Miniprotein binders against a7ua95r516to809. Designs and how they scored, part 202

Target 1, 294 residues: a7ua95r516to809
Amino acid sequence: ASLSLLSISDLVPDLQFIFFWMSNAIEILYFIQQKSPAYMQTIELMDDKAGSKESLLSATISANEEAMTILEEVIMYTFQQCVYYITKTLYVVLPGLLDCNPFGTEPSSEQCRRAAGVCVCAVCVMPEAVRRVVSVFQTTSDLLQQYQVHSEIQSQMFAYLFFFTNVSLFNQLIDKGPARGWFQRSRVLQIQASVKILLDWAKGAGHNHLAQKFFAKFCSTVTILASPPQQLSQMSWKALCAEHPSLKPVQLHRILTQYQLMAELGPLPIWQPSSEDEAYIYRTVDLLESFENH
Key: E = the ipSAE of ESMFold2; O = the ipSAE of OpenDDE; V2 = 0.75 times the mean of E and O plus 0.25 times the DockQ between their complexes.

## First folded at step 16 (miniprotein)

Design bi12 (at its last look DockQ between E and O 0.91; V2 from the best seeds 0.75)
Fold by ESMFold2, look of step 16:
Structure bi12 (fold): chain B 294 residues (1-294), chain A 81 residues (1-81)
Amino acid sequence: as target 1 above (294 residues)
Amino acid sequence: SKVRITIEVEGPPEIADIIASVIRWLAEEAGAEEVEVRVEDGRVTITITGLSKRMAKYLLKIIKYLAEKYGVKVTYEIEEL
């Protein structure tokens, strides 16, 4: 029992009320959008001077537009609050993905067989670190469904959560990977397997397209690092850039440098950057990703 | 437990009235037992009765956000029922 550990379940009581008000605001916005023609028709049926009726119509249209704008601000604010709480839990649990072994020493599937009397429990075969991340995503999905949040907003929320996950994992791998031994081939294969579990969850949850889009940088990094040397050494710098467009030149250069160190590989002429890219491979300000749009 | 919130919005009358309308709609859709809006000389008073304490607290956070966004002054009192 650690008092400093936070889980998504500890935050659900706060999240429930934020989701409630977000869903409430969405319902009202939808209602106003559908009711606006009927209200305008009532005004048009008024038998009054054209100037007075025209002034009332203008004021009604302006008031509805301002009310909808305010509701959109409420939705945006509550959305940001949801993301704030959820990413706090992701921040705590994501680093464990880089250290875990999804292949494990396999204490067996007996623990899964005991649960529910049948071994049809995918959660039991996950490392604890992966399970903690999946739990955050699954709890978020459950809350969105419980409060019947509009599907477009659900997609936007998972787009941001996957973006946050990608930036967090990529930055930690690049920044701490040398000291933590995360560039070793066995470690990279373990990381790749852990990420596959997350991608499988996203596919099963109906978010496959978002996950493919927003995990691209981290997945490209792991794919390169997992490649056998005889296969990777056949790919030119230009070919690698084309195959991995999510990676900036400084990022690709750093990944290849770490690969050469791990594989004890000498400089390869085929990996030399083009003259154009050489200007950018030392831009360390571009090495790590920002959590914000540019 | 259920509460009564009294909210005073002070600022440009047009924006204060529209904010009050939005707050009224949010509270009514949330299941408030009663929502009263009173307008007096550039001041709008909204009384919301029958929300749970936690619902009311999160609604007030939304109202404070709107107040800062639109440049209106908001004060409020919460009383337990």
Scores: ipSAE 0.733, ipTM 0.933, lowest interface PAE 0.7, mean pLDDT 83
Fold by OpenDDE base, look of step 16:
Structure bi12 (fold): chain B 294 residues (1-294), chain A 81 residues (1-81)
Amino acid sequence: as target 1 above (294 residues)
Amino acid sequence: SKVRITIEVEGPPEIADIIASVIRWLAEEAGAEEVEVRVEDGRVTITITGLSKRMAKYLLKIIKYLAEKYGVKVTYEIEEL
């Protein structure tokens, strides 16, 4: 099936079952964890018939630990399956975010199936490309709430999804940005506005800290590219490194080089990497982010 | 539609019994109408009645994953009710 046709709505039926089993496994694990001490106490209070008590206790502890381990595996498996399906959907919709013009008057009218009134909800006012991305996250949030998934697991899921989104957007911007004109000031401002809408959604959904943390690299890149030449040309390499610690030297150097080309700036000695960073700016292997480092 | 699934677990008794217990707990929590566990001749048989076909199918995916991970042999049959 062509990845291009996969919508989050198409995956909801399968995701529902995965979330269901994940939630159930979490509940069972929690139940065992809470009851295990009481059960051990009960065994400890039993009459010690010829050393059978210690053996029974040890066997029960071992069995419970193994059962908990198996449940953890079920949780991990179902979690991984959720992430797999959701990230496939994100992979399809994320490129649209970089090409989106949020200032365009495209009437969002078609998808608000509700009655004759212009829905002025925050989602309906969103550009279509942004709305598609938000819809994936919102659907995920709704499913997590529907199945009452533990808050820690919810946080882990959003952490990974934001990580994935950041890596995807960053890599696309660095790799394809120059060729697609995404480094042009007008396009950068569009991207910045689109990302702001996404971050505002994350804030409203209670994931502000996670979003700020995991989008830091992409946001830093966009912030640098959105900076006026007059302002950015006054910032030293060291100052830029300090303001954008999420960027590796090779990444910052690439961004500045492309910015210089786009803005038709001559060589700027102030952007010259320090002697300490000079060896690192040539590490092209570190230019793109890896999905494995999470 | 509701289904009856019969699962047979073959392997080291300690692992098979624990896997069977976990499957039982999952099925019970899922609202199965009946869950039976039988241990005969080193095989553990779990019969689950009353789950939806889709729920049961996904449970079987989980069980298959566990079987592969723990090196136990799992066979199953599904009957529509």
Scores: ipSAE 0.663, ipTM 0.903, lowest interface PAE 0.7, mean pLDDT 90
ESMFold2 (binder alone), look of step 16: mean pLDDT 84; pTM 0.816

Design bi13 (at its last look DockQ between E and O 0.88; V2 from the best seeds 0.78)
Fold by ESMFold2, look of step 16:
Structure bi13 (fold): chain B 294 residues (1-294), chain A 81 residues (1-81)
Amino acid sequence: as target 1 above (294 residues)
Amino acid sequence: SKVRITIEVEGPPEIADIIAAVIRWLAEEAGAEEVEVRVEDGRVTITITGLSKRMAKYLLKIIKYLAEKYGVKVTYEIEEL
């Protein structure tokens, strides 16, 4: 007895129809918005025996605005359905990023074996876990292109997918990292390399600004954990807060605590929180992020 | 295969009429072969012919969402052609 597969490829047959209706509704809304001035001009040019031009114009404008409101609800609903199904598959594949080794094995790779005299194994492979996440993003991009979805809606969809990815990765790292060994130096470097592959995909897809904005918390976490002790030990609490504004005091405190354990450092005076932050470093309700944005 | 959907929208006339108009636009833009709208005393009947069964399935999900959102009652029948 096997469980249902939730890969993105299994959802495409259903997703394509949701994307179709979303694109259909967007196109109708755009048509109404663009033609409203021309329609009003046509009414003004009509021969009018009753002199009721103002009443007819008001009724026509009101009907269009109500219909546009309902079309906006259709767009919102279909958008949310797309995101719902895509994020369900993303939730399943994202944890693998924290466990994978993106550096590959040398010289066992066939790609490395074919390279003449110079083998760069970190360049030769993409781990399956990373490939699965990229596949979700790429499939989403392909569907948006196939149905010619307006670029503003495409940006909103990727903004949410990147937000979801950041929250999922950050929460799992913070919550499960100690038990899974994800704070070990070698693991942090592997995670950093895996995230770089995702960021490179986003840059190549034209979403660099969105990825930089919405991955900030997870990237800050990994950047701190990957920093050399000589560099990080010279940065005060205030400097770290300024360099990593996406991290809440409880989050930064937890990350530094894990860094101290990994690097076998005792408490450092330079990392003492500011007076105003001391009240917040133990607020465990603020440690993990919500999947809802506000 | 292609289907005919008959949808009845019952509720406040102003809301039901606008929802029916939007459903008509969606179906026409989607390439439905026929779209017929009949308005009868606070009930609007929309008959959409020629959508594939899968397109119709997701259109009905949209219609159910709108019904819940705007407080109108929707019933429907699907006939395979």
Scores: ipSAE 0.742, ipTM 0.935, lowest interface PAE 0.7, mean pLDDT 82
Fold by OpenDDE base, look of step 16:
Structure bi13 (fold): chain B 294 residues (1-294), chain A 81 residues (1-81)
Amino acid sequence: as target 1 above (294 residues)
Amino acid sequence: SKVRITIEVEGPPEIADIIAAVIRWLAEEAGAEEVEVRVEDGRVTITITGLSKRMAKYLLKIIKYLAEKYGVKVTYEIEEL
């Protein structure tokens, strides 16, 4: 099936079983961890027949540790499978977020047609491209809740998904933005509004801190690009570095260079990198974000 | 549809036994109707009855992953009930 036709709804049947096994493995691991002390005490209370007690205890401890290790592997595997399927869906829908005009009168999606009344819920008023992205995250949240997955695992999953989303959006914006006109002020404002809707959803879902952390690079980029020329032209390189610490020097330099071209600004000496950063602005290998470092 | 799965694990007893125990726990937690573990001649056989075909399929994927990771040989048969 072409990746282009893959919706999160198509993956739900498979995801359900992966989440099921992940949840079960977590529950078993938790059970073993809680019962292990009591079990050890029981062995310790057994009559010491000829040194067999210490050997039995050691063997039991070792077996439990190995079993827990295997369970952790099951959890990691199932987690990775969930992320794999969800990120495939995100990969398909995320480009639409950059092209979205949230201020356009796009007709309300047909899906909220069930109630005869205009659903004015936050999701129904979302632009279709934003709604598709939110739907992936919401479906993930619903599955995690349905299978009562531990909160730590939920946080880890959302952390990775936000990381992935940030890397994807950032790389697309930096690489394709100039050619697609995404650096134009009007387009930037549209992107900013779309991202705000996503961040508002994340806040409502209880993931505000994670979203702010992992979207920092993309948000910083959009914030700089959305800044009026009069304001941004007054900010020095050092000030911009300090205000946007998530951006590498090469990334900031690229953004400013493209901004300058778009805004038809002459050379701005105040945007000149410091002597310390001058060597780093040419490190093109650091321009795009990597998916491997998470 | 419900299935009966027979899984054979071949490998070092220490690893095979632990893998078998984990599989048993997973199957029991999943609501299997019956889980039997037999150890004969260094081979561990696990028989799981009562899981849905789809649940069983994903369990087998997990088992295959574990087998590859720990270097044990796993074979399985599925019967529809």
Scores: ipSAE 0.748, ipTM 0.932, lowest interface PAE 0.6, mean pLDDT 90
ESMFold2 (binder alone), look of step 16: mean pLDDT 84; pTM 0.816

Design bi14 (at its last look DockQ between E and O 0.90; V2 from the best seeds 0.77)
Fold by ESMFold2, look of step 16:
Structure bi14 (fold): chain B 294 residues (1-294), chain A 81 residues (1-81)
Amino acid sequence: as target 1 above (294 residues)
Amino acid sequence: SKVRITIEVEGPPEIADIIAQVIRWLADEAGAEEVEVRVEDGRVTITITGLSKRMAKYLLKIIKYLAEKYGVKVTYEIEEL
C-alpha cells in the first residue's frame, strides 16, 4: 500500500478494534478505581487477628495496584496506536491546507465569494483540502463516541491531534513558505480562511479550549502575516512578543522578516529584538517545532 | 471467524500472574465465551475462546507489547473454530 493513498476511511476497520480494546481497558480501570475504597472498607469490617488483617490488606493492595499499572500500560499503548495511525493520515492531508483556495471552489465558490459581511460556513465554502482534514477529526470523534470512551481520554486524544496539526502546519509554513509563495498576502488570507473553518469545526465539536491552546502558534503566525502594514508597522518588537507569547524569538523574527519581504518594507527599527532576546533569534534549532513535544 | 487463543507466559512468577489477570479481565469484558488460566512448572497458560479473529489479533498485539515491556517470554497459538 502507498502512503500517498492512506485515508482515514481505509484505517477505520482496524482502528475500531484498537479503540475497542482501549475503551475496554479504560472501563476496567475506572471500575477498579471506584470499587477500591469499598473493598478496603469490607476488609476493615472483617473479623481479624493481630497482624493478619494488615498482611491481607497489604497483599490485596499490592496485587491490585500492580494489575492497575499493567492496565494503564495497555491504555497508553492502545492510545498511542490510535494516535499513530490517525496522525499518519493527518500528515498526508495537512499540507493541502496551505495550497488550497477556500474562495475558489466550484460550483458554489463564486456565490460564497460574493457574499459581503457574511461569516460563511456553508458546505459550498469548504475546499476539498479542508474537508479531508475535517474528515479525519470527525471520524476520530465518531469512533470515540461509538465506543463511549471516557471524556478525559477523548480530550487527551484531541489535544494531541491539535498539537500535531499545529506543528505540521507551522513547520511547513516556515520551512517551505518562501519556495511555495505562501507568504504572499493573497495566500496568507486564503490560509487564514481555511484555518478558520477548522477552528469552527473544533468549536462546534466542543473542543474550542483545546484548539485555542494548541493552535496558538500557527494562528499567531497567520495573524501577524495577515495584518495590514499600517497596523503592524506601529507595533514594536516588545509589543509583538507580548501579543504573541506562543512564538519563540527566532520564530517571530523569521515571520517579521518574511513580512518585510512580502510588503516590500525596509528594516524597521522598532522590530529590533530586545537585548534579552537577541541571543535567541539565530538559534535555528528553535525555529521548527518538534513533534515529540508531548 | 471465532478463534481459540492459547498464550504461554514465562517470566518472573509475580509479573506473569499479574499479566495473566489483566488479560483475563480484558477477555472477559470483551465477551469471550471461556477464559482459562493454568499455572504449570512456573509457566502461566491462558486459553481464550470465542473472540473474533480480528479482536484476537489486536489483543495479541497488546500481549506482545506487555511481554517486551515487562521482560517476559510469550508464545501463542490461534485455532479457528
Scores: ipSAE 0.753, ipTM 0.939, lowest interface PAE 0.7, mean pLDDT 82
Fold by OpenDDE base, look of step 16:
Structure bi14 (fold): chain B 294 residues (1-294), chain A 81 residues (1-81)
Amino acid sequence: as target 1 above (294 residues)
Amino acid sequence: SKVRITIEVEGPPEIADIIAQVIRWLADEAGAEEVEVRVEDGRVTITITGLSKRMAKYLLKIIKYLAEKYGVKVTYEIEEL
């Protein structure tokens, strides 16, 4: 099936079973972890028949440890499968976020139009491109809640999904932005507004800290690009590095170079990299983010 | 539809037995009606009755993953009830 046709709704039936088995494996693991001490105590209280107690205890401990290890593998496998399917859907919908005009009169979702009442919920008033992205995250949240997945696993999943989203959006913006006109101030403001809607959703969903952490690089890029020339031209390289620590020197240099071209600014000595960073601005291998570092 | 799945695990007894135990726990937690484990001649056979076809199919994917990871041979049969 063409990736372009894959919606999160199409994957829900399969995802439900993955989440089901993941949740069950987690529950079993926690159950074993909680009962293990009591079980060991019970064995310790048994009559020591000719050293059989120590051997039984050792064998039981070993068997439980191995079983827990296998359960952890099941959890990891199912987790990875969830992430794999969800990230495929994100891959399809994320480019639309960069092209979205949130200030345009986009028609309300067909679903809300068919309802006898105009739904004015935050999701219904979202631009379609933003709503598609939010729908992936919301569906994930709903599934995690439905299957009562442990909060730590939920946090890990959203951390990865936000990481993936940030890397995807950042790389697309840096690589394709100049050619697509995404560095134009009007387009940047649209992107900034769209991302704000996503961040507001994440805040409402209880993932504010994770969103702020993992979107930092993309948000920093958008913030710089959205800055008025009068303001940004007054900021030194060192000041920009300090304000945007998530950006590598090569990334900041690329952003500023493209900004300069877009804004038709002459050479700005104040943006000259420090002697310490001068060697790093040429490390093009570090320009795009990797998906492997998480 | 509900299914009966029969899983055979061949490998080192220590690994096969533990895998069988984990499968049993997963099946029980999933609401299987019956789970039987038999150990004969170094082969572990697990029979699970009462899971839905889709649940069973995904469980088999998990088992296949484990089999590949731990280097054990797994065969299975599915019967619709």
Scores: ipSAE 0.713, ipTM 0.919, lowest interface PAE 0.7, mean pLDDT 90
ESMFold2 (binder alone), look of step 16: mean pLDDT 84; pTM 0.808

Design bi15 (at its last look DockQ between E and O 0.86; V2 from the best seeds 0.77)
Fold by OpenDDE base, look of step 16:
Structure bi15 (fold): chain B 294 residues (1-294), chain A 81 residues (1-81)
Amino acid sequence: as target 1 above (294 residues)
Amino acid sequence: SKVRITIEVEGPPEIADIIAQVIEWLAEEAGAEEVEVRVEDGRVTITITGLSKRMAKYLLKIIKYLAEKYGVKVTYEIEEL
């Protein structure tokens, strides 16, 4: 119940402290890693008093390794906490992306209306549902930049967030799509346009490769569903598998079955799974994506 | 508001000392005005002065996580300045 009211803005105060401690821990770890060789050299240059040097060196190395291990745990913990809070916010706003009509005249955001000038920035012209999703990612980006978090950690965070987003959107589309009419051509085109806006944002933010990689399954699904019947009905099962390698056979089979129903095409022999894939199309446990495989 | 936090770490000396060292580094990097570490009778006491209440609260969450992970006992007191 309380999750429906949770906005990213409400979490920013807490997230700021998590990012702060994460950044500090990373800086300390980096500092130790850089100074460790110099420190070892300093110990090596000390007068060898009766084996005390080797013992001191060993003890210092061990202590530094253990300290680095603890720092890594702090980084992992804070990272996990960030992801936990951000994904909760995404969970709330992502369903709106599937219901969004980006071709409708949605009024400009209230924030841009209060500014004396019509802001024509890419974010201001976005549909509200898309803007809410983008706002979560943008806020995350801004916080990562504000606290000067290492680029590798930034990439890992966006990788996970895109993964989470893909799994969430894919599972919702497969599970609820038929009942909600999301497989209808007009709705699919709306979803495709909305996702394109998100991908364009990711490209502009420097995360194009990650977005392409982690959204592949959802994008493949939308691409198939957006394809004209005349075009898709000419593609064999093998050709579709090759074109969309991110989809498991059971997933592709479900998508095509729902497409047939929606488009009233009846059974198409060319979409019949190969003998090799026939056993896999019945693995319903593999139909939905898991959040644990990342 | 700024706070003074006193943290006591009880456990195997090798683990307690390293945890204390990491806490010290974190506090210093955070801009603490003063960090004191005392080792007495197998107990490590860390006193951190000058952090904001919110910063200190989150540091304590980190410390609690570490304590649970490494099986050490941590107690703390917070004083508002």
Scores: ipSAE 0.716, ipTM 0.921, lowest interface PAE 0.7, mean pLDDT 90
Fold by ESMFold2, look of step 16:
Structure bi15 (fold): chain B 294 residues (1-294), chain A 81 residues (1-81)
Amino acid sequence: as target 1 above (294 residues)
Amino acid sequence: SKVRITIEVEGPPEIADIIAQVIEWLAEEAGAEEVEVRVEDGRVTITITGLSKRMAKYLLKIIKYLAEKYGVKVTYEIEEL
């Protein structure tokens, strides 16, 4: 019952009006910005009243600046309301990415093998949990396009949605992963495949650069966890920090500790933190990310 | 169903006048059938006719946000048409 109420489709009737007023305010701001040069041009054509020209210009500039400031507040408020409702939905659907299987959910491929000889056809379907997240992103994109929202505002919205997604997934993996078994090798590979589907959506939607920037911490985490033991155990702490600069020392240390446990590489630490990082690897205050760091 | 909203903005005239102007622009761009602005002693009254009930609901949320942000008092009445 409650989960069905958090579908993005259930929010569209209300979201569309918030998007409408945001777009409405943006259009007015754009019009005022264009009109201001035209109004100044008209004032410059008033050669008969030079004294009134300077006074009118000053008053017009001041009034426009104050009105534009209030319009910017309206845009900011409506943007924040859109993000609030979208991320409320996203918060509910994101944990499922850590708990779904994007592999092998289709029936036997025996018919494909028999029909094609040595050819094995794999039909990859989007898991329900991934589909729910993609639906949030796609519906947001559709609303932004429907209301012809300026591309800079669209980019800012997806920057925040990707930031939110990264923080939510990272924090849940780190915080709940040991109890949920999410650090098991087979599970990590499933998570990696699910994240790839999201990254592919972002690339196809024209947001590849934003996704690569704002998913970096979670993607680094999954990349490390998915690495073969022979490869990872030969990498130094310094090399791992250099390849994964988005990870804080405490975060990298926690990830490597879980990796060593699940790969059954023995109890002795394999990766020695640099002298600079040694003081930071147990700072639990820095372990989880804040949703306010955007 | 469409509504008529009567909004009264009370506060420093400089701020109240600009807020009222922004509200008027928002209503006009939204396709309101009528927008009337009246300035009374210490008060600006805006009457917007012809928005849908849901459009008006979210416009009023914006107006309440502005009122809180800029320290003006806003009251309103909604009449269904």
Scores: ipSAE 0.760, ipTM 0.940, lowest interface PAE 0.6, mean pLDDT 83
ESMFold2 (binder alone), look of step 16: mean pLDDT 84; pTM 0.816

Design bi16 (at its last look DockQ between E and O 0.96; V2 from the best seeds 0.73)
Fold by ESMFold2, look of step 16:
Structure bi16 (fold): chain B 294 residues (1-294), chain A 81 residues (1-81)
Amino acid sequence: as target 1 above (294 residues)
Amino acid sequence: SKVRITIEVEGPPEIADIIAQVIRWLAEEAGAEEVEVRVEDGRVTITITGLSKRMAKYLLKIIKYLAEQYGVKVTYEIEEL
């Protein structure tokens, strides 16, 4: 069955209004926050009656606090609506990163070919699967800048989008990787190269710290799988845990098991979990990550 | 594609007044041509004139969300201009 895929470009006409109202609420909130200390000082100067002054100050604080709380709720709601629609498009395009061959495929898209040399941009020089993901992030960045969204909210939005991306890619790799051949050495190197292009975009966009933080689990997985057998086989379980603290014992154990299988290093386990970790390596309930974590 | 929205907020007076004031701020910052707030018979009525139909659609989604969160009843009427 072929279903129409919802691209980020199809959502922009409606999404821009959600961004507009979010930005609108943010601006009002920060204006009120800037005025709150000044209003408190002004009220203290207006009235020297102890009872009236104290009552007026308390009422003013309560009213401003409730209004700011309501504006925070508006911001949270509109933020959630933005990420809901954006992550729906991410979910559709992210699997392509695991199937991508960035070494043998020249970047091209139907939009860039249709424009015939009009689009000379960084998006057009990327492999198609990477370009689709970058286009979602870039469109989000463009909307945030167009509506002058406060930098802290921009960071929170990309933190969530990177978190979502990490969970989606990690879960698919772990869950579908054996059947799809994604643990084959040559395939892992292709995945690593594709992810590097995405991380380079994040660095150029000013989000390097967020990407390093929130892609850690997936990047650790790919780094381990991309390691040469002679290098990885010399590393102890404890050394791997120390280098990759984002991976739970069950996750590291699964990754190393698949690595050993695909590198044809024999059936005898090379990496022995520490006694502390041995209770955890078979906890399959901890294998996949939740999209609902923080 | 401009509309007039009439919003009626019913609930505890303090919270209804604050919600109405927030809605007023949002509409004024958005460039509404006219925003009027009336307190009549213990109800707060907000009339917003001059938003596009699509801007009004998403503002009403926000207002419905606030109604749920704060336990106030909100009704509205949309009039095309």
Scores: ipSAE 0.743, ipTM 0.936, lowest interface PAE 0.7, mean pLDDT 83
Fold by OpenDDE base, look of step 16:
Structure bi16 (fold): chain B 294 residues (1-294), chain A 81 residues (1-81)
Amino acid sequence: as target 1 above (294 residues)
Amino acid sequence: SKVRITIEVEGPPEIADIIAQVIRWLAEEAGAEEVEVRVEDGRVTITITGLSKRMAKYLLKIIKYLAEQYGVKVTYEIEEL
């Protein structure tokens, strides 16, 4: 099936089963962890028949530890499968976020048009491209809640999804941005507005800290690009490094170079990298983010 | 439709027994109507009755993954009820 046709709704039936098994494995693991002390106490209270108690205790401990390890593997496997399917869907919809004009009169979602009333919910007023991205995250949230997945696992899943989203958007913006015109001020402002809607959703969903943490690099990039030339030209390299610590020197240098070209600014000595950073601005291998370092 | 699945686990007894126990727990939590575990001649056989075909298929994917991780041989049969 063409990746372009893959929607989150198409994956929901399969995701439901994965989430089901993940949740079950978590429940069993939790049950073993809670009951293990009671079992050990029960064995400890048994009559010691010629060292059989110690051997039974050791065997039970070992068996429980191994069982828990196996359950952790099941949880990890199912988690990975969820992430795999969800990230495939994100891969399809994320490019639309960069091309989205949130200030345009986009028609209300087809689903809300068919409802007898104009839905003015936050999702229905979202631009279609933003709504598609939010729908992936919302569907994930709904499934996690439906299957009562432990809060820690929910946090880990959203952390990874936000990480993936940030890497994807950042890399696309840096690599394709100049050619696509995404560095133009008007386009940057559109991107900034679209990302704000996504961040507002994350805040409403209780993931504000995670979103701020994992979107920091993309947000920093957009913030720099959205800055007026008059303001940004007054900021030194050191000041920009300090305000945007999530950006590597090579990344910041690329952003500023492209900004300079777009804004038709002459060479700005104030943006000259420090002697310490001068060696790092040429590390093109560090320009794009990797998906492996999470 | 509901299915009956029969799973055979071959490997070191300690690992096979624990895998069988985990499979039993997963099947029970999944709402299996019956779970039977038999140990004969170093082979563990697990029979699970009452899961949906789709649930059973995913359980088998999990089991296959575990088999690969722990280096045990797993075979299975599925019967529609």
Scores: ipSAE 0.557, ipTM 0.858, lowest interface PAE 0.9, mean pLDDT 89
ESMFold2 (binder alone), look of step 16: mean pLDDT 85; pTM 0.819

